# VH-VL binders against Thymidylate kinase (dtmk-1): the designs that were tried, part 1

Every score and structure here is a prediction.

Target 1, 218 residues: Thymidylate kinase (dtmk-1), of Caenorhabditis elegans (q22018)
Amino acid sequence: MATDQKRGLLIVFEGLDRSGKSTQAKRLVESINKKSTESGDASSSPSAVLQAFPDRSSSIGKLIDQYLRKEIDMDEHALHLLFSADRFSKNQMIRDNIAKGIDVICDRYCYSGVAYSLAKGLPEQWVRSSDVGLPKPDAVLFFDVSPEVAAQRGGFGEERLETATIQQKVAAVMPTLRDDAYWKTVNADGDLDSVEKNVFRIYENLDREKPFESLEKI
Positions, changes and structure headers below are counted from each chain's first letter, unless a header gives other numbers; antibody chains are not in Kabat numbers.
ipSAE, averaged over its two directions, is called F for ESMFold2-Fast, E for ESMFold2 and O for OpenDDE. V2 adds 0.75 times the mean of E and O to 0.25 times the DockQ between the complexes of E and O.
Where letters were taken out, [cut] stands.
Atom coordinates printed by the task and the answers are left out, and those that the model quotes come from them; centres of patches stay.

## First folded at step 1 (VH-VL)

Design b1 (framework fv_benmelstobart)
Fold by ESMFold2-Fast, scan of step 1:
Structure b1 (fold): chain C 218 residues (1-218), chain A 119 residues (1-119), chain B 107 residues (1-107)
Amino acid sequence: as target 1 above (218 residues)
Amino acid sequence: QITLKESGPTLVKPTQTLTLTCTVSGFSLSSYGVHWIRQPPGKALEWLGVIYSGGSTDYNAAFMSRLTITKDNSKNQVVLTMNNMDPVDTATYYCARDYYDSGGYFDYWGQGTLVTVSS
Amino acid sequence: DIQMTQSPSSLSASVGDRVTITCKASQDISNYVAWYQQKPGKAPKLLIYDASNLETGVPDRFSGSGYGTDFTFTISSLQPEDIATYFCQQYDNLPLTFGQGTKLEIK
């Protein structure tokens, strides 16, 4: 009907470390919520929420955080399943927000999990199976940054998985997960404001009338 | 155990250069960034700058013309150099570990070293 | 520069009281706020990051909330060891900036 609320969008930000994806994910959430407030909407609820993966504050995420900070060691299969479990722990929250018309912006998703595990040499079919059934993104924004630009940005090499060798392998693997039907490349070599405007342009053109689906394969 | 410890002169004359060293233990400087923050007696904290794990730096524009941060990963040391010291630069100087990938907040701090600038 | 305005500048409370401190940013900073505790003569200690996430090892009586420009830090039941100065910090944009601090005293 003419007064029916449209659903929320699930938008995933993927990319290598230092691509600026986390900054842009937070900026998109801020822009959506600011526009909702400026429109005179009396809603006390946000119009968009940010979900970073791994969620380092949860019980599962605290274990992952300890691994990433090199405080514990873990079998690579167990680690892959912990990352998958972390995503599934938010599965119902994502679906509920989408149904309420709230946009969900994810900083990393199953594509990071698959790409890093494949880069480490884990079996492809097994790695691709553990995230089947998660909500399917309306868009995956892949942040492509040149190695020269990434190297000039701060924070590189701080955690496990930030070595040059693993990043090179992930860079080779991540494009093989692409589905042009809903993946969009963002040129991340630009200044923050230019990248932000491009991200928002992609966001505002997404189709809320499309059925919200689950991932049947990755 | 993760530790950071500031060392250097506790008294500097006006117009002279301050050099402080932050020695870290329990983590690698190739894996974490380190910030410098100062606090004048009884006043607010003031951010000076950072050197990231990869060696790039960011500085507070107010200090950029006289501030340099360098490091030596093999020695576990980060060095702050600030030129043309003035009595208003009297403060406790801290080094702190960067937990966030683009700068941000600090999970471990050194104990601080009080630097007095006077004739 | 982003200004962080903290209130109150000081407060006195009794053991067991709920203590609330607020922090206001001069512009929208999303959730990029940390809260620290500083005891006299000591370095600051991280309590809260990303506005609401509790740092590992920090008691659950400490909590944070807020988004955009208005942030709140709460101690649900004040303990004697909580006497300290508390301050907020933004990390949305450079330079990183801190609130002026709230000195907490026990009556």
Scores: ipSAE 0.005, ipTM 0.438, lowest interface PAE 13.4, mean pLDDT 84

Design b10 (framework fv_benmelstobart)
Fold by ESMFold2-Fast, scan of step 1:
Structure b10 (fold): chain C 218 residues (1-218), chain A 121 residues (1-121), chain B 107 residues (1-107)
Amino acid sequence: as target 1 above (218 residues)
Amino acid sequence: QITLKESGPTLVKPTQTLTLTCTVSGGSISSYYVHWIRQPPGKALEWLGVIYYSGSTDYNAAFMSRLTITKDNSKNQVVLTMNNMDPVDTATYYCARLRYYDSDAYYPDYWGQGTLVTVSS
Amino acid sequence: DIQMTQSPSSLSASVGDRVTITCKASQSVSSYVAWYQQKPGKAPKLLIYAASTLQSGVPDRFSGSGYGTDFTFTISSLQPEDIATYFCQQYNSYPWTFGQGTKLEIK
């Protein structure tokens, strides 16, 4: 019944590069959609969409991608606002999917934007203000991995923000953004299957009856 | 297999700093979280804080202004430091390797025996 | 902070009795509730986690149930060795918080 309809969940995956968060975000989306398909009734089981930030295929995201690939330079304040603009460009899509009962799984969100900008030395109050009003996640899954372990994984150092110094600063800053009411820690040292099982366990226990909110403070 | 042992002063005067050391054997603290929890005589358990394998920490806001948790992976030790001790801080202090809440089905709890710290003049 | 309100504070029962302890969270903790047994002078021992999952090696007379804010711990047939204080704990969010405890004694 329409009066019994449950909303979708907004779930954000955060952590350092090479923490396994992107792999686990994709696996969660696949797991949700597989169960929806197996039930034969899409309305009886949730479905999910993946939204990576930055969305490197959009106009805004293409500009961010060029910066990250070291193809252009940009003032750090301008870059911070571009990352915020990229997230806000998806604001209505997120809200619409949640209202329809579709789960939205985000690979990175405002917390990455704040942590990296603070790690670069930008002013704290200003950095924390630009994403206020975005949809508030039902859960932030924080993939806790040491910078040293992350640096050992393949491909490190290819992009502008993949240095040991910035990653160590981000690792120190990101925990300070935690709101323990909805942040959940994931052990990124586990094998892929055990981590996937733990992610899905967190997902299954989230409260769909809770009111969907907007971020008033970060 | 994993054993935790608390050590440090058992008697502290008001306003002094408490320093407790948790020594872990049978496993490396670089691979898991270590929590500090205390229990005043005859009262409920109070969670003080945790140190993650990365060295990052989370503290109970009630204690945050005077509490620090650090670790030395090479010594396999976790250290709790608490400033400005009051008689109300008299409690048995435990270090514990508790489950990740996202991996509870996989890892068992390991608790130290606890050490009673008395705060009196 | 999430408050865990546990009842009753003390309980007296006979061997073989069914014993029930309840725990109420001030806000939803999903299924992230654990139950501990503590005997005098010893550290707490985990009995149940994820509200209803029995820890390995724990007798099956112990059980738990609940979701959200209301949780129940049950001993289906009380044994003499079950004399202890029992605590609930939420581990959904920091700070982790514990109930005040229920002291169980045999009549």
Scores: ipSAE 0.006, ipTM 0.420, lowest interface PAE 13.0, mean pLDDT 82

Design b2 (framework fv_benmelstobart)
Fold by ESMFold2-Fast, scan of step 1:
Structure b2 (fold): chain C 218 residues (1-218), chain A 118 residues (1-118), chain B 107 residues (1-107)
Amino acid sequence: as target 1 above (218 residues)
Amino acid sequence: QITLKESGPTLVKPTQTLTLTCTVSGFSLSSYGVHWIRQPPGKALEWLGVIYSGGSTDYNAAFMSRLTITKDNSKNQVVLTMNNMDPVDTATYYCAREGYSYGYFDYWGQGTLVTVSS
Amino acid sequence: DIQMTQSPSSLSASVGDRVTITCKASQDISNYVAWYQQKPGKAPKLLIYDASNLETGVPDRFSGSGYGTDFTFTISSLQPEDIATYFCQQYDNLPLTFGQGTKLEIK
C-alpha cells in the first residue's frame, strides 16, 4: 500500500573553537533520538546521526589529524583539498541517511573549510570551488561566542589552527559567508541548558516543514 | 511537595520599580527553569520572561527594555524586577516552573496581585 | 507573535454533558499546545501538554487533540468541580502566548 515519506534534515553547526557547538550537536542528536524512542518508535535505525568534520578516524582524516597535531607539514592548497575530500567522502552517506528520513547533524562543514583557508590568505574563488556539489544544508546554526568566554576553556592553542591569530581572522571571515536564507545565529555565551533548549526549538521548527524534494547542492 | 510562592509589594506608584520574589521548594533551580506570567483582572495570561536552570534569560520583547529576571540557587529564589510601572501593569503576577524543557508550566505559584495607582 | 484564538469565549453546560473548546493558532505550531484550568482566585493548573498528553493526576475525562493550527479540548462528562476558565497556550516559539480564555458555567 502507498505511503507518504519525508526526508531527513541536513543541519550544520558552525562556530569558533570553544563555542560549545560540538557539545550542542551531540545533545541535539541525543534529544532527537530520545524523542523518537519516547513516541514508541522502536526502529532499529536512529532518527538522527552525528557527523563531525574532519572525520579523524578515516584514512583522509588521519592525514588531517597528523597535520593538526603538528606531526607533519603540508602545503596549504593540498591541506584545503584534503578537507574538501574528507567532506566528499561522506557525501553519499549524508544523502542516503536523508533519503531514509534520518536527520544528519554536522559538527563543522564546508564553511569552516572556507573560513580557515581564507584566514590563511588563500584566494577566495579557488577556496570555494573545491566544495561545489556538496549537499546544501537545510540550516546552518552559527554559534556566536565572545572571545573572553572562549579563551577561558582549557586546551586552547595546543593544536594547529587553535592559535589566537587564526581564530581572530576566522572570526572576521566567517560572518561574510552568512546567508540569512538558511543561517541562524545561536548565542553561545549562554548556559549549556539554555543554548540546548534554543537549539532544540530551532530543530523542531525545521522538522515541522520537512521537505519531500532532495537536497540542493552547493 | 513542589511549591512556588510569590512575594513583594501589592501597591506600586506610577514610575516606580516593582520587585517580586519567587521562593521555590521541592525542586532545584539548577535543574528547572522558572517563568514569570501576569494576568490583568479579567484578562488573558501574558508571558513576561524566563530564567533557565543555568541562569540565562529570555524576555518578551514588549517588556525587555524594563524587565530583569535573576536568581539565587542557594536561597531557592527567583527575582523579577520591572522598571517604570504604569497603571496598565496592574495584574496578578505568577511564577511557574517549566515542564519538560518545552515552555509549558507544570506548577504555578499562587500569584500576587500588584496594583499600580497613585 | 503567534496569536491563539479560543472559541467560544463562554459556554453553559449541564453536569454529564460533553464540553468542547477549540483553539486556533495564527501559524503552524505542530503539537506544542498546553491547556490549563483556572478557578476563580486561583492559579492556572496544567491539564494537557503536547496537545494530547494528560498531566499526571488529571482525571481522564479531560482530553486534547489537534496538530498544526487547530486544537480541541474536551471534557467527556462534565462534573461540578470542572467549572472554571480554560486557557490554551503555544510553546512553539517565543514569546509564549495564551488564548483569551473560555469561561465554563453550569446551566
Scores: ipSAE 0.000, ipTM 0.454, lowest interface PAE 15.0, mean pLDDT 84

Design b3 (framework fv_benmelstobart)
Fold by ESMFold2-Fast, scan of step 1:
Structure b3 (fold): chain C 218 residues (1-218), chain A 117 residues (1-117), chain B 107 residues (1-107)
Amino acid sequence: as target 1 above (218 residues)
Amino acid sequence: QITLKESGPTLVKPTQTLTLTCTVSGFSLSSYGVHWIRQPPGKALEWLGVIYSGGSTDYNAAFMSRLTITKDNSKNQVVLTMNNMDPVDTATYYCARGLWDYYFDYWGQGTLVTVSS
Amino acid sequence: DIQMTQSPSSLSASVGDRVTITCKASQDISNYVAWYQQKPGKAPKLLIYDASNLETGVPDRFSGSGYGTDFTFTISSLQPEDIATYFCQQYDNLPLTFGQGTKLEIK
């Protein structure tokens, strides 16, 4: 196996609203692409791509966006499946990029979907079943931010799922989803540059030689 | 049927306090944030601050020392108070509904506040 | 503060022309940019959000693109009712900041 045959990594950024995870996901993508260029690779193709969930620009994502902006109502089971369908609509694109050696950085993934649905009181076994078969992340970076710091970063409470009540319930549920074998906690209370350095350190130490797996249980 | 409407004095003397009220309809202040933005004649838009659905606030540091935003959910009203007005503060003042990502889908009509004499 | 710089500051074009306006952020803002149309004496109207998403009810001749620091707003076929000042806005970080505006006039 030559070095150019190594697979890409799937890295998922999870956390509560205003944890800075979206900013850090962007910064990681940019750092990977910059490092690839600096190494003398000189390829115009990206070495990493960003995939945010929900993908608000897709047909499925537009329905989700309308729900989040309170433009439509939807049964909670239907909404859960719509979020799951949004992730599965990107399933093959993720696998194709990984096979090409391109890293995929996800801003939220199935863990957000499960946590929000459980916070709403949907049945646990059913909620955990719909995302089985998605690509398994090499790492989940969980951004741990204090509620006070998150509120100060602005935008809290702007959408349907951003109320203090639902966020508190989600905060209680998220720890039950952790698997320390591939989940890493990032202290998100720090300045942007310090958090970015820690994120990149985690990224550069991930093992590309591990088999790329699918989620058998969430 | 979503509307925002600014009301308050149109003329303010230097050193006076400005108080503007934004009255909303068609949505709940417990579910959305409301921002204040101003525009001096012929100039760019300038963000002043926001009050979130939960009642917390963020202010532009340039105005923070003299700016307060409050609300009364039961009255559907958001109030901007700005102390020590100066002729440079002459502008059209808007309130606007914030969405996630902090862009504005609905705006009030704006109220021109002139600071002189 | 993130500074948003628009170019050109003013633009004259004919009905049916393709018009482009650019906006440059002083630092990386991902795709967190919105574009507004403001007609004389009126409040701004949202046209584009998340750099490229068209707001509902806005004609499809309006489009946006860009990522990072460089953003473009395009009107594919200029109509008389498009006479207005156009503003970009970043929402990656507080304080929220706007471009200086581009005044569009029809010849």
Scores: ipSAE 0.005, ipTM 0.433, lowest interface PAE 14.3, mean pLDDT 84

Design b4 (framework fv_benmelstobart)
Fold by ESMFold2-Fast, scan of step 1:
Structure b4 (fold): chain C 218 residues (1-218), chain A 120 residues (1-120), chain B 107 residues (1-107)
Amino acid sequence: as target 1 above (218 residues)
Amino acid sequence: QITLKESGPTLVKPTQTLTLTCTVSGFSLSSYGVHWIRQPPGKALEWLGVIYSGGSTDYNAAFMSRLTITKDNSKNQVVLTMNNMDPVDTATYYCARHYDFWSGYPFDYWGQGTLVTVSS
Amino acid sequence: DIQMTQSPSSLSASVGDRVTITCKASQDISNYVAWYQQKPGKAPKLLIYDASNLETGVPDRFSGSGYGTDFTFTISSLQPEDIATYFCQQYDNLPLTFGQGTKLEIK
């Protein structure tokens, strides 16, 4: 943190597709910004931005998008590094926003990248190494849903990584990446509004006085 | 089988209040949100508002002053009330389910639509 | 409000043709775009969600792509039953907004 102003928070939303994480990430950004606007005090009320990974609009993300849409094929090690490169392309943007007191809400982060690559059988130590040095989240909100339930929610199997087999393997791997110090499990059994209230309660209790760090391991 | 069905069709006079009921089956209103969307003849779809599974609502600001959405989970019914109707409010009105509680706001199932005509 | 500008407003194509429709959002909406098909006298039907994901039961000739502000919807080989109006929709922010629609007719 470079200033006396309270820093922004980095909050990552993780979970299987169809876990509700993307909807809740968007709703958290909207809630933060609406509260900031209502108070009229931008310097003491935080604002937020949403960053989804992969960023399919960037040059790196366009290659990832072509792979996910089955338009191209590539070596799985190369793909893993493209996903890591996509995240690092936003590294400075994240740090700049945090320094300005702006919260950054990420829909997926390195944990998705590691889990999917491990699910495909890539070497664990290598897979865990490429995202070291990324900003460390203040919290990872892990949306816990069974892979069987998630796979049964419409549209599965359309993109390359949306098979039931891969989703089951990812569901087994994701919990092994958990660090109890900053991972929070979100029980998404409630309706959208009750889950949003629980997400916001986690958010408002995060400590802005803690040093903002980089990931030394994943 | 998942279904949504709007009440009507209906004829409303200018300045009167419109009331439409959406009856759902094949899913629980305690688990899914329901939206109201309308389409004037030959025009684009226009989002009116939503009632979430927990009972809270969001409305399009253009309609918020005259629009109320309520529900009764035990009756499987969502009710749209819109006051001070005007001829420009003539449209086919749809209720629709968001795709999945877990995936956000695309509308995966729609009612058949009901024609609301506002004329003197 | 986020404006969705859809083009073209209408098009005519032959059976077997590749058809592309585009939508441009007035601001960054990530991948929060859906595409709907509406046949005359019927309710819209969801075809694509999250910009590129095909809804269950929808034929694989339909596809979507895009991120940020520019989105495309493609029918790889047009069939007679595809005659309809197609709409894009953003769900990044409220109010939810739709494109003006593209009326697709067969030559």
Scores: ipSAE 0.006, ipTM 0.425, lowest interface PAE 12.6, mean pLDDT 84

Design b5 (framework fv_benmelstobart; at its last look DockQ between E and O 0.15; V2 from the best seeds 0.00; counts 0 for: pae O 12.3 > 2, placed apart)
Fold by OpenDDE, look of step 2:
Structure b5 (fold): chain C 218 residues (1-218), chain A 120 residues (1-120), chain B 107 residues (1-107)
Amino acid sequence: as target 1 above (218 residues)
Amino acid sequence: QITLKESGPTLVKPTQTLTLTCTVSGFSLSSYGVHWIRQPPGKALEWLGVIYSGGSTDYNAAFMSRLTITKDNSKNQVVLTMNNMDPVDTATYYCARKGYYGSGSYFDYWGQGTLVTVSS
Amino acid sequence: DIQMTQSPSSLSASVGDRVTITCKASQDISNYVAWYQQKPGKAPKLLIYDASNLETGVPDRFSGSGYGTDFTFTISSLQPEDIATYFCQQYDNLPLTFGQGTKLEIK
């Protein structure tokens, strides 16, 4: 009996480092769960889980983390595939939660993986193929932050990919991955509360009646 | 102060190419998308296309074959090129900034517009 | 394409009158509607976004409402400076589309 239960949403936060996406993703999850608790009706109110990519706590994620921290070197192709593997390792989890009506909020997804690899000059067709089959997001919230604002936000330069050159290239590539059907640009130059309101507005307007699909292309 | 200003020829012959430049001030093109909208005299507004902050573009399908939008962030300029102009393309052409909410392509700031007449 | 049918095409009202303009979308577009004021020889000016949000600096006599397919723009008390053509716009889907406009005159 197809339980009339509305499915969960897959929402992906994408953007450059220090765009504020991680903070906002967390806030969204907290907001969703808070409302769910207050409504007392678990069947009518969605809950949410946060999933960051890479999952630096996982075996694959730890290896990626070592690379990012400049502890090890790695072939760029291998790195790309590890990022993809990291995402696919959560494939079932995402699908299960969605089926249960739980929203899955992702801090970064396949678009970051593709953008970074393209920025590094890896073959386009190959780069875009590795993540095919992943759950298709209901929304990609692309955090658009100006370089000026991003530069003011501390912690830049500790990781391998946190260079101005790489970030600039990624910034140029990421928007080219846009699909108007599910991409939403978020002005990330605003204050936290303003951005949060915008994120929540987008979230509230998402359609849960649409079929949950897999990525056919990136 | 946020400003947009259209510049280019105001008279174009049929079959010629229109090139308009939108010069912006008070904001960065790397942060905001810029749209082109036109309005024939006494008629409704018509959306032509957009160049997003990241440099990607979308076009109205009605103009896709004739329309190109580019930008130079360093010069704060967006350029519209439209080929094979026809008298029916006579209109005031506007560039406009995308509003704050990224999910919504409404326009919070407009150029003054430039009237382009296509005539032999 | 999403069609925005605006009504009326023109109207005349007296200073102090309540003025209402409607826009009907050809499909459900949630609240993704903006309203603009355009004075003769000038560019459109944003008044309302997201169907009901007043743009900064816009007088509070202007308001908008609606969700789905039917949207309303209201001037609570018409002022002489409000003589203009008003347009609705949807931004739910590309291509972006506008209503045909409502020319507002003062009696």
Scores: ipSAE 0.000, ipTM 0.533, lowest interface PAE 12.3, mean pLDDT 91
Fold by ESMFold2-Fast, scan of step 1:
Structure b5 (fold): chain C 218 residues (1-218), chain A 120 residues (1-120), chain B 107 residues (1-107)
Amino acid sequence: as target 1 above (218 residues)
Amino acid sequence: QITLKESGPTLVKPTQTLTLTCTVSGFSLSSYGVHWIRQPPGKALEWLGVIYSGGSTDYNAAFMSRLTITKDNSKNQVVLTMNNMDPVDTATYYCARKGYYGSGSYFDYWGQGTLVTVSS
Amino acid sequence: DIQMTQSPSSLSASVGDRVTITCKASQDISNYVAWYQQKPGKAPKLLIYDASNLETGVPDRFSGSGYGTDFTFTISSLQPEDIATYFCQQYDNLPLTFGQGTKLEIK
């Protein structure tokens, strides 16, 4: 790949609700694809796809969606594995795109899954084991937003995992998952355009020559 | 509140191994990487390597063959080991915390430094 | 390795003067530059990160600018306590590298 073309990048966007991460993930995909088009030939420039987790349109994701909307109840261990299954259902798609030189931008990944399950009190070692073997991100962009700014952006949280209590617990747990070798903290209190420029600079400086790895630990 | 402190021998003979310990306080090594930087007397700063919060390491290629950085999160300690010391390795050695924002490989808090002299 | 070249190597200025130090990278490093102040016998202190962001607690007379290969550090009104050596550092790529330093003295 190194001799013919460079590989794609796996970039994960993580953060609490109201951090603007989903908006920035979409903006990055659009920027990459626009610059690819402007450079003349898509084969000579990277293209990108967006993958949100959970994928609420899939069979697995529809079941997760029903839980999040409080339409069904589920054992928390079963739910954790369902979130993990949702990610693994995309495992080969991610690897295939990376091999083709296509960047994959994920809106949430295993780190959200682990953080929310740990926040609910599930056993740490078990929770951290189910996503081992997934592709390892080249970068995790963690969108850090102050509570004041988040409150101004927010509306009433209506889904099961959008309560103040669970968000406080997730905020305490998420930093324990951080590996600062590849996690990059984005100050999300800025305006959307300045945050977008910062995100793109991080993106364009990532090293495509590094080996693409699998997660050995979470 | 946040502190880093280097400790270890101040005198090393040529060909010996240097071992320095960085003891941290006010933050967790499971959340922040720690870098080692040195400064020969009157010269510029020179980056040696880093141990990241997750335990992986990166080293300056100039030192990779003789440099090892390890840590023990429970002891709040990061250890630098450098083999085959030479008089040109005489320098003040610093440990420093990896920055929080942006790309992060800048240093927001530094230890006081420890001068290591290499002579016979 | 990315080389960081500072100019000047030393300068003398009067209290109240505007002081500028420049740093040139041997290749495009985006905005991944930090600036440090080092007083004799002391560890360096972070002043600026991401080329232009002022570290918390640092006086606003210090500022940074630049993108790509050319970076500037400015003290808008020199104070006696600012006598020190100043270093730039790139963190776009490993190994991390520093400028050679600029020694600032009061006239």
Scores: ipSAE 0.444, ipTM 0.782, lowest interface PAE 3.3, mean pLDDT 89
Fold by ESMFold2, look of step 2:
Formats: sequence, structure tokens, C-alpha cells
Structure b5 (fold): chain C 218 residues (1-218), chain A 120 residues (1-120), chain B 107 residues (1-107)
Amino acid sequence: as target 1 above (218 residues)
Amino acid sequence: QITLKESGPTLVKPTQTLTLTCTVSGFSLSSYGVHWIRQPPGKALEWLGVIYSGGSTDYNAAFMSRLTITKDNSKNQVVLTMNNMDPVDTATYYCARKGYYGSGSYFDYWGQGTLVTVSS
Amino acid sequence: DIQMTQSPSSLSASVGDRVTITCKASQDISNYVAWYQQKPGKAPKLLIYDASNLETGVPDRFSGSGYGTDFTFTISSLQPEDIATYFCQQYDNLPLTFGQGTKLEIK
């Protein structure tokens, strides 16, 4: 007999460039799918999917990718709205997966978009308004890493938004976006395996019973 | 520098509503959540609930039907309202905050507490 | 709800003694436990978080250990100012729950 499946979780990974968050997001998806297969029958549908923002493979995302690779320049307001549009292009896909019981793991979300635009000095009310209506995360895992560890991981500063100056400004803005109701801090200074265990522990403790909601403010 | 202080009545009659105010200083309620915790005489501490920096709340299920936590960020005040008080609700009531934003829910900052006695 | 069973309920020891207090969680809570000191008429004071990390300004005679369900709090050399009640708290999940407390006295 088929049993009604609990809804999926929307889990967002945020943090500075080179904090290890992308690696950990991939590891979480892999761990969820591996444990699902080991505990049940094989299925053609995954138990979790990864969604990176921006989606550099879409039409909107390709334009954003060109900007990030320093191939083009654009107005900062236009850039902000393109990032927001990229997220909304996945709105229904996210909601559909959650309804089917599939966890959606986002590598960056609106918090990155807002933080970078505020760090650039764009007007706060305008910046915060464009992402209202996106699905509300069940958790935001914020990766906290020391500057020493981040600097040692290499590749720093090769893309437009990876300079020390912008990262410092983003770090200063990020506390204004946190909501301790669903933001969880992850200490990212440890080895990769210990961070992975901590991330999975946070995931295991999330409450699927609470209603799935939309963001009313950011 | 960081302080929390509970204020309100010390005596409440059965069935009445308790209203306690936590006045905070040295931090912003828009950045940190505030928890309410009580301690009945000679018993363990009991967590009642929290109002988060964004204004949402979580309540202990044992008290959820009688409990409301609200705040006014501009006045630095968090308000606990607990309906239908009973003598078993006699306790010292504390408001508390965790040490830094994003840490686990353990508390480095507590108010002095206020004893509320529920008696006819 | 996660129950925290603390023992002993009271303890009497001499200055210089090693004192040990335990908490047992009703389920695995990883290392998400804190320990508090509460002196008469005062609010609890945080001593240890994440099972073993000493809060800033707390004397190093205080320590904690444990993982999973079994946690230990130790005072390596009891001092007169350590007269208090000591509590554990879990923060793995809501509702937050506390041990009953251990009243420590100097004999």
C-alpha cells in the first residue's frame, strides 16, 4: 500500500565565496539520495535535488555568468533584477518538488542577491522587495569560516564578486538578513568530513510538519 | 552592557491573565530573538517560548494554547501573555538571549527573573 | 520532548575535592548540551557550551565532556565560591529542556 509522503524541505546554503558551502551542498544531496536507496527500493526519482543560483545554464543565467566572468559589464540595478528573475524562473520547480516529497538544496538564494546589492550601496527597500514571494526556506545554513581558512582555499578573486573588498562588505551586511527562526550557523573551519556530519545533523532535525510558506519580507 | 529585565505583577489570581514585560538594552530586537523560561520553586527550568528577530514565534506545546509572545522593537520590549493562570504556574519567570547571532540556543544573557505567585 | 536526567540531586564535598555531575539525554543529542551555575537569588550563568567548550571568563577548574546521551560536568578542585546549583540543558531540538539541577554544598 502507498503511504502519503511527507513534503520535501527547502534548504538554502549561504556563505562567502570559498567557504566550502558548494561542496557541502553537493555532499548533502548525495548523502540524502544514498541513504534513501539503502533504506528502500530503488526509484527513478531522487529524494533530493541540487539547485545552484544563478543557474548558469539558463538564458538568464548565461548572461549573469558572462558578468561574473568579467566578459561584460552592466548596470547594478539591472544585474540585481536578473539575479532575482533567475530565482523566480525556478519558483514552480521548487514548489513542485517540495509537494512531491523531494528536498531542494539551494546553493545560494535571495540572501546572496540582497547582500551583494546592499554591499554595492543600492537602496535597501528596493533591493529587499524583488524577491518577496519566493518559497520560504525551512532552513538557511550559513557557513561561517575564518578569513585565514578562506584565503587558503585558492581561486579567490578570479570572478567579479570574489574580491576581498566585496566579500568584506557582504560579511558586514549579512547579519541584517539573518532570522534565527530558521538560520543555522555552520562552523566551516573544520575538516570537510566533520562539517558534512554537522550539516547532516541539522538536516535530520528539520521539521517537515510546519506548513510550506512564501517569503513575506526579506 | 547587555541587559534584560522582567517587570510585571508578582501576584495573580487563578484564571487571570499574566502579562510580563522584558525590557532589553545593549542589543537590537531586530537582530536577536528573546526566550521566556520559568522555574517553579524547587523544580527544573521550563522553556516557554521564543520570539525571533524576524517576529515569528515558537511555543512549548505544553503552554501553546495559553501563551502569546509579542514585541515592540522600537521600545526594546518583549511581552509574555499567559492566560488562565493556575497555582501550578507559580514560578520565577526569566527572559533570556543567546550569546551571539547564529549560535545554538543556550543562554549567556538572562534577566534577574521575577517571581509570580498564583494564589487566591 | 527530550528528557534530561541529572544526577545526583545534591552533593556535599570538601574544598579541593573533585566533583562530578552527570546528565543523561533520552535520545542522541550529539554535543548540544550546555551547563549552568545558579547561585541563590540569581539567574543561571553559562559555564560550558557544546558539551566541552568553556565560556569566556569561566575558571579552567570547570570542564565538561560527553557525546550522544551521556554527559559529565566536573569541578577539578572545589572552591568555596562554587556553592551553587548546577544544571544541564539540551538544545538539539525544541522544546529546550533542562536537568533538575544538582545542589552543591561545602562540607
Scores: ipSAE 0.053, ipTM 0.663, lowest interface PAE 7.5, mean pLDDT 87
ESMFold2 (binder alone), look of step 2: mean pLDDT 93; pTM 0.946

